# Designs tried in a protein design chat: VHH binders against q9y6x5. Part 13

Target 1, 379 residues: q9y6x5
Amino acid sequence: LPPKLLLVSFDGFRADYLKNYEFPHLQNFIKEGVLVEHVKNVFITKTFPNHYSIVTGLYEESHGIVANSMYDAVTKKHFSDSNDKDPFWWNEAVPIWVTNQLQENRSSAAAMWPGTDVPIHDTISSYFMNYNSSVSFEERLNNITMWLNNSNPPVTFATLYWEEPDASGHKYGPEDKENMSRVLKKIDDLIGDLVQRLKMLGLWENLNVIITSDHGMTQCSQDRLINLDSCIDHSYYTLIDLSPVAAILPKINRTEVYNKLKNCSPHMNVYLKEDIPNRFYYQHNDRIQPIILVADEGWTIVLNESSQKLGDHGYDNSLPSMHPFLAAHGPAFHKGYKHSTINIVDIYPMMCHILGLKPHPNNGTFGHTKCLLVDQWCI

## First folded at step 1 (VHH)

Design b21 (framework vhh_5j56_2)
Fold by ESMFold2-Fast, scan of step 1:
Structure b21 (fold): chain B 379 residues (1-379), chain A 127 residues (1-127)
Amino acid sequence: as target 1 above (379 residues)
Amino acid sequence: QVQLVESGGGLVQPGGSLRLSCVASGFTFSGSDYYAIGWFRQAPGKEREGLSSISGSSGGSTSYSDSVKGRFTISRDNAKNTVYLQMNSLKPEDTAVYYCAASRYDYGLTPWEYDYWGQGTQVTVSS
């Protein structure tokens, strides 16, 4: 009897791909469900930060996964040395699978979603796979559907993560219509496989399914590079993260480092931590470094080298190219409803509502998603 | 801060061997967790290709492209904070600039997922 939810992420699925390419299986999913055309993600528009925002409803400064590479000034820990397995990095928030297991005595299942192979507040997803990019979508799907049939206690929340179209977006760039068309067709076929598998197992009619993504993708070029080594000698600072948002830890006077960087390129903004725009919600965490560099869309920060990336993300979250979409189907959702925009932090309180969980304090607004839900008034 | 410096490139005859070294700073290989370190190459007029990677905690996994499997071996020396690429049975088609790169996760041999790159070292197989 308890409601069930499967949350699926296709990494780097830019919202406007839906307008520029054909998705027959996804279109059938949407026809009998809901579509949010744009999801405004959190800054930095990177994989780990946004995946953790989806499941906590928090801005990065609040949940603590502030980048894909981090340094904590208080504890002197470096995230790259832990390969994301140290619970320390994840313990500033309570993700929905932990709440699901602790509040309702229910099980959670996970196939590769960031954080699900880590014990967070001494609680790990009841069923999970250790992260390994070599594991096929079919193996992930087989495990998730097997676990969704477990009944003691029942799996009520499940996650499924896939690395495409992000990997191909980086390799080819989002403007390569031939290669992106092939990749996106494969993803649509995987969505078809997912729906077919759920129907064959008798899960489809009673399961809520959300298909979303963490960010978009923008076109990069070897003609749009910012060489940081031409601005400042590496002996003056420790580099915590590079591109397109560089995290700088000064080894000398912070003002001197800032002055060397502030006018180095017309294609990046240089911020002292306290001057980072409030709209980013990217200031109040010890893992945010004293100086942050933000490259303009399509520009890559490098260290006296070329970049092979033809596409990238991490840029300003106001950019439509950085926005994913959200589609959903199931007993909680209307059929054939389209909504323009929600914030990525709004997904968490919506999912808590569907599962009957009390959300932890969060930055989402339930009212933004109520029009998607059959048990809610749309005004 | 992550800095990578390659060395050990040069001119070698077909059938010869070279050992490339990649010295890392800004992180350590001692302990449990490490950056994923990959070796990549780029020949003139061609895209950058992945050759080998080493990743994970103390028992980390290795990957090899089909073009170098059985000829190249990746290894690490945690005490020296160095990753090596031992290249045997070198062929003229192995001529390229060789790069080491670091990532925070095991993305295998996908170059565009790697955030930190060395400047490269030239390997020329000729005679």
Scores: ipSAE 0.000, ipTM 0.237, lowest interface PAE 17.9, mean pLDDT 88
Fold by OpenDDE, second read of step 2:
Structure b21 (fold): chain B 379 residues (1-379), chain A 127 residues (1-127)
Amino acid sequence: as target 1 above (379 residues)
Amino acid sequence: QVQLVESGGGLVQPGGSLRLSCVASGFTFSGSDYYAIGWFRQAPGKEREGLSSISGSSGGSTSYSDSVKGRFTISRDNAKNTVYLQMNSLKPEDTAVYYCAASRYDYGLTPWEYDYWGQGTQVTVSS
């Protein structure tokens, strides 16, 4: 049988949740498969960028989804979660579902994964759901598993996306043990549902399943705010993205804007585009604005409004609080193996290997995931 | 048929410089056929050692071994389908046969990560 792969994302599932909370179903999943305890995601640590990095193996500067909110100065186009359907934004890379879809006797399926409801390079998955946050996990799961089971050509790659625990993390903060325990219990139950559904359909033994996330969550506070209005008049710039990494488009001389912001807060680093640290791999794209502001962990950049979020993400990708995990199960994976860390871009070449796809040029390192795979030599 | 051909090797004095070239045929660097090109070397009686690798990504991710970091630079010219290794501040210890290799999945510095190899070019550093 041709290899099949289901990629599942629980948005905002911080890696250390696995240590601090109970996950009976997920632990059982891990016990019979593999775990990467920490996945270093890409900067900025936001939803759209990181989900696209997972499926392209590229840093944000290379795949072109550099934030949840973007502006292109040449075309004057805007990108946001409510305006993400223009292929213009996605076409700087080729996601794995497109690569898979273009193969003979294969098709792709998608349930709410970012970018999957957009024709990219004039290709869209044979089966997909338009994004709708109101659609239950059950419905998404039912559709995706039905397609995996009954489609012709067969679905060999599928994606499934769920918005929790990110939404709750924002609302309650990751340190709210009472509320987050409840939320994470629900997530574990959903994983149980997923496994049960796959078993019921006879897919469990032959389907490769990856459960991962795009980023973590850090605790925020009303006592840790950076008010830009205290440093610069908002008429001097356009805000393309705000917190915790603000993208600044100057309306006056860039140097003047920079000078007004550079000492705005001891808890915020201000970078000219050319001075962005190389380790971020966040420089070589026209969609990155001339100035970026990077708040310290747990700090929120605001204007004349107070933040209502008790948790947030998007910070430095070296912070453990920003890191998700990866678990996997199936014929391609070992059983009972735990790995310390990989880069999020490493997932792409691994998935390509599993599916027998030729990977597009990417930033991943296949060697980082060899120990997870039964057909590879482990160092 | 995939083929890699190294050139640019020779005799050089300590402290000197050489630029090695690796020309690929049977695939294009600008395409999606291969993940990375790497440079390796093997001295007599020693194991093959990874030196540098460059991915096919738009950013051209690179890796270097500690032994050559700061002295060697890997680069590519897609138009010429060639990868280069600029070697500066050469030492007698750098004497070896240098190999170009292509990887389908990785840009690391381990030989078994690479699928295709050139014939090698001799580099000799001696006073």
Scores: ipSAE 0.000, ipTM 0.253, lowest interface PAE 14.9, mean pLDDT 93

Design b22 (framework vhh_5j56_2)
Fold by ESMFold2-Fast, scan of step 1:
Structure b22 (fold): chain B 379 residues (1-379), chain A 126 residues (1-126)
Amino acid sequence: as target 1 above (379 residues)
Amino acid sequence: QVQLVESGGGLVQPGGSLRLSCVASGFTFSGSDYYAIGWFRQAPGKEREGLSSISGSSGGSTSYSDSVKGRFTISRDNAKNTVYLQMNSLKPEDTAVYYCAAKTGFYSEYRSYDYWGQGTQVTVSS
């Protein structure tokens, strides 16, 4: 029987939550599996970019989902989460479910993972749910497990996405221990439900399960605001994305806009596109705007107003607060192994190896994940 | 552009009732699965408190804070693009400016409540 893999994302699950809160169900999962304590995500540390990097193994400049809000300078198209169904935005890469379906005549299943309800290179996930935030975790899990058990060709790759703890991280901030404790306990209970359901259906022993996230969360404050209106008038630029990484499309001379912004705040770096640090791998795409503003951790860019967010992400990917973790269990994985760090782009070639797929060219390094796998040597 | 306008606030005696309305523009409740509308309040010198939320299209998910559960009811009228907060058994402690807020967008930065109305004052006094 072909190997099977379920990839689960809890949006905004900051790695250090694991050391500050108790997770009895996740701890039992890790005890009999593997834990990567930190996953270094791609810049910008946002939901759409990092979810697509997990399934393509590519930096954002290469896969084309460079932010949650985008403008393409060549085609003059605008992207927002309200119109994300245009395949144009997703076609710069080949995600793993497409590769899975095109090699060995296998099926894929998806519950809400970004991109899975879009035909990419004329291929959509074999089984999928259109995104709807009102659909419960239980219903998503029921559909995924039904498809894993009752499909021909067999479902060998399945994804499950859940919006928490990101939504609560934004609302309360990660330093609100009372509210975050409640939210994280609910997530741990959902992990318990997932494991129990897989055991009851006879899937647990032969299924590889990865639990991960796209980014972390940092505390924001009304005391840490950067007001762009104090430095530049709205008539000089079009705002493509705001905070904590602002994407600026100048309406006048680019140098004039840059000069108005470069000394706006000691808590914000201002880059012309060609000056964006190479370590970000965030330069070589038409959807990256001529001027990019990067706020310091915990600072919020605003337009002469207060921010409603008490937590946010999108910041420099070198920050530990932006890092998720990765836990995995199944026949491909060692038991009781802890690893310090991998890059988020490394997940894709590891998953291709587990599934026996030939990966598309990617930015990941299989060697970084080999110590997690029973069929590999890490010496 | 998402815009929210609250109405229905005022002065009421303890034990009385008020119904707040929040009218949305820039998106439609029946046409969007990527939204949630919440009610919040802020009393002078206190932090903003979340009270209730409603999300999704048909049936939607509703939630309530412990301080208002059983007394307040959130509902929506998709034809009028309006969300309501029915407030019963009002107490002096319920005196605050009441705000509606929206989150819009799919997998997005709008998962927090990023669009806010101007607020409507509720005063519970004898």
Scores: ipSAE 0.013, ipTM 0.245, lowest interface PAE 8.1, mean pLDDT 88
Fold by OpenDDE, second read of step 2:
Structure b22 (fold): chain B 379 residues (1-379), chain A 126 residues (1-126)
Amino acid sequence: as target 1 above (379 residues)
Amino acid sequence: QVQLVESGGGLVQPGGSLRLSCVASGFTFSGSDYYAIGWFRQAPGKEREGLSSISGSSGGSTSYSDSVKGRFTISRDNAKNTVYLQMNSLKPEDTAVYYCAAKTGFYSEYRSYDYWGQGTQVTVSS
């Protein structure tokens, strides 16, 4: 039987949550599998970009999902979480579920993972759920596991997405111990439900499962705001994306806009597109706007309004607060092995290996994950 | 500057045991997860051989070569900033200079070892 892989994402699960909170179910999962303690995600550290990087192995500049909000100057199209269904945005890369779907005697399934309800390269998963935040984890889990268990051709790759603890992180801030304890306990319980469901169906021993996240969360405050209106008039630019990485489309001379913004705050770096640091791998795409503002950790870029978020993400991907974790279990993985760090783009070639898929060109390094896999040499 | 200093080598009879120590300076084991310490050996006329490694992860994941698996044990003491190699059931074939090495930085597990000790001689002979 072909290998099977379930990829699960809990949005905004900061890596150090594992150190600061109790996760009995997740710890059991890890005990019988592997853990990568820190995953360096891609810049910007936002939901859509990073989820697409996981399944493509590409930096944002390469797969074309460069933010949660995007604008294409040629087509005049906009992308947002409420407007993400146009394949135009996704077709600059081939996600793994498409690659898998196109193989003989295989099919893919998806529950709410970004991009999975869109035909990409004219291919959509045989089984998928349209994104709906109101759908419970249980229902998502039930559908995914049913498809993994009963489909023909068999589902060999599946994705499962859940919006927590990101939503709560935004609401309460990651430093709210009381509220976040409650939220994270629920997440752990959901992991328990996942494991129990798989065991009940007889899938647990043969299914490879990866539990990961796209980014972390940093504490924000009303005392750490950067008001752009104090630096530049609204008429001089269009805001494509706001915080903590603002994408600026000038309506006047770019240099003038830049000069008005470059000294706006000591807690914000302002880059012309061509001057964006190479380490971000965030330059070579037309969807990246001419000017990028990057707020320091914990600072929020605002207009003449107050932010309601006590936590946020999207900051420099070198910040530990932005890093998620990766745990995995199944026949492909060792038991009781913990690894310090990988790049988030490294997940793709690993998944391809597990599934026996030929990977598309990508930015991942298979060598970085060899120690996680039982069939690979690691010393 | 990172420095590694090996100790504990010597002459031992076949079947005997030795415990090697590697004391690190210039970085702390408790201060970062982004390191790995490895033990190597080099016998006369042979290439250097990797024996064991321990990661800086909270789990302290360990690896062993087939040649020493079951006989050697690597461990770490963060308080002493020391990595140990407990060598049991020593054989004449284990005679070599043993080296401690360190990888540091992000993705240290797959980096080349940046820092090396001077080595300690282990001789297994009747």
Scores: ipSAE 0.035, ipTM 0.474, lowest interface PAE 4.3, mean pLDDT 93

Design b23 (framework vhh_5j56_2)
Fold by ESMFold2-Fast, scan of step 1:
Structure b23 (fold): chain B 379 residues (1-379), chain A 128 residues (1-128)
Amino acid sequence: as target 1 above (379 residues)
Amino acid sequence: QVQLVESGGGLVQPGGSLRLSCVASGFTFSGSDYYAIGWFRQAPGKEREGLSSISGSSGGSTSYSDSVKGRFTISRDNAKNTVYLQMNSLKPEDTAVYYCAAPYRTGSWLDAKEYRYWGQGTQVTVSS
């Protein structure tokens, strides 16, 4: 019977939420499976970049989705959440669903995972849903489970994406215990529904399930704003992305723009592209702009306006507040095993191993995840 | 349990019209633009013929066989989990059992072998 894998993402699920709130359904899932307490994501710690890193095993500079808002200077194209269907943006990597479909007459299924409604290298997920945030978790789950049971060639890789707790994290901030408790309880109930549905349909015993996220969340404040307009006039640059990582395209001499920005705020680092720290792996791509501003944790870059965001992400990937977790259950995984940390790029080669796929060259290290797997030695 | 139920068949005179309905239970018609629902027919002693398909949400792609193009119109109402086939200018050669079918995989939506779930069928007879 060929191995099957369902990859589930709850957007913006900060790792330490697991320590500060009760998750009875998720805890039952973990008890019979594995938990990775921290996943070190890629920089910048944003939704589209990290979701694509999970399924390609590549840093953002390598897979080309370098932000949620991008500009390509060569082609003059703009990327945003409303203009993300152009394959041009996604074609710098091969995501796992494409590899899955091309290697052994297998099918893939997707409910809203970023990139799955786009043909990449002329290949689109065999079954998918066009992105629509109004579609319920139950409807996404119904479609995924139907496709897992009723496909030829068989669906062996499936993805399921949900927008919470990210939306509420932005609205309330992660330190709002009352509102976050309500939101996280609803997510735990959805996890319970997922497990119950898989058991009812006879899928649970033969299916590998990974529950993870793309990033965390940190508390923001009206007292922690960086007003870019106080440092530089709009006539000197085009703004490609704003906060907490600003992407600056100079309209005048790059050095002149840099000099106006470099001492603008003690809570923001200003980098010429070639000076971006190597540890970020955020330099070698034409979609990375000539000047990048990186705000300190909890600081928001604004244009002479207040910010209503009480929570945000996109900050330095070394920050624990930016880290998600990974939990997994199924025939490939040990039961009751806890692991401290992996890199988000390590998920891809692990998934390829589970599915019996030959991975494309990637930045992950299979050895980092081998202790999670029953068919591997971790000594 | 996945089930498709057809209705709206009957006896009609040549040149008449009928509207067939297909109601799904156990799954939804919303989703991928490549998740299609199809209409097929089978006359006595003949193979099942693909007539029309509709994919995705209410704005999805449609396909029609040459034998019905311009006479039949497929539509969907995702809120009612229902797909319709409006049949106009009916001819005696349109006499058959009409089936709706859920997609088996992404492929040719007019090929019966691509479909996993089938309704019981509804009889359409075009005669005087």
Scores: ipSAE 0.000, ipTM 0.118, lowest interface PAE 20.5, mean pLDDT 87
Fold by OpenDDE, second read of step 2:
Structure b23 (fold): chain B 379 residues (1-379), chain A 128 residues (1-128)
Amino acid sequence: as target 1 above (379 residues)
Amino acid sequence: QVQLVESGGGLVQPGGSLRLSCVASGFTFSGSDYYAIGWFRQAPGKEREGLSSISGSSGGSTSYSDSVKGRFTISRDNAKNTVYLQMNSLKPEDTAVYYCAAPYRTGSWLDAKEYRYWGQGTQVTVSS
């Protein structure tokens, strides 16, 4: 049988949730498969960029989705979560579902994974759902599993996306044990539903399933705010993206804007584009603005407004609070194996290997995931 | 695992020709205009210099440095996942270790900083 892979993302599932909360279904999933405890995601640690990194194996500067909100100075186009359908933004890379879709006797399916409802390189999954946050997990799951089970050509790669626990993390903050316990229990139940559905359909033994996330969540507070209006008049710049990594487009001399911001707060680093630390791999794209502000963990950049979020993400990708996890189960994976860490871009070459796809150039290292795979030597 | 392996280097007389090959493994470089394979060289005591690049697009957009324009030709064989550098009219100043590089960032395709993956290099010596 041709290999099949289902990639599932629970948005904003912080890695250490696994240590701090109970997940009976997920733990059972892990017990029969593999766990990567920490996945180092890409900078910035936001939803669209990281989801696209997972499926391309590229840093944000390379795949071109550099934030949830973007501006292209040449075309004057804007990108946002409400305006993400223009292939212009996505065509700087080739996501795995497109690669898979273009193979003979294969097709791809998608349930609301970022970018899957957009024709990328003039290709869209044979089966997909337009993004709609109102659609239940059950409906998404039902469609995905139906397509995996009954499609011709067969669906060999599928994606499934869910917005929790990110939304709740923003609302309650990750340190709210009462509310987050409730939310995370629901997530675990959904995982239970997923497993049960796959078993019922006879897919469980033959389907490779990856459960992962794009980023974590850090606790924010009204006491940890950085007000830009205190440092610079908003008429001197355009804000392209905000907290915790603000993208600044100067309307006046860049140096002057920089000088006004560089000492704005001891809890915020200000970078000229050319001075962005190399470790971020966040420099060489025209969509990255001339000045980047990076708030310290737990700090929120605001204008003359109060923050409404008790949790946030997007911070330095070296912070453990920003890291998701990866669990996997299926014929390609070992059973009962735990791994400490991989890079999020490493997922792509692994998935390509599982599916027998030739990967596009990417920033991942296949060697980092070899220990997860039964057909590879673990060094 | 991404690997680039250069071959075809050697000793040649001035005015001679060499054809270098770069075989890529672990990835395919075709399918996107955002990706390119580049040839670089480094002579002793000098900085690495970008020579030529070819994109992964179907059209295979190419770039050349002024130092090699008209003498060197870059080409690609997708079936073999190989990039070639045909070097004609070689000069003593072309003596260097030649490297193949795979993309990692967008930008100048003749800038070494834009590339992540590098081969081990092949020595080219032009001498009478």
Scores: ipSAE 0.000, ipTM 0.263, lowest interface PAE 16.2, mean pLDDT 92

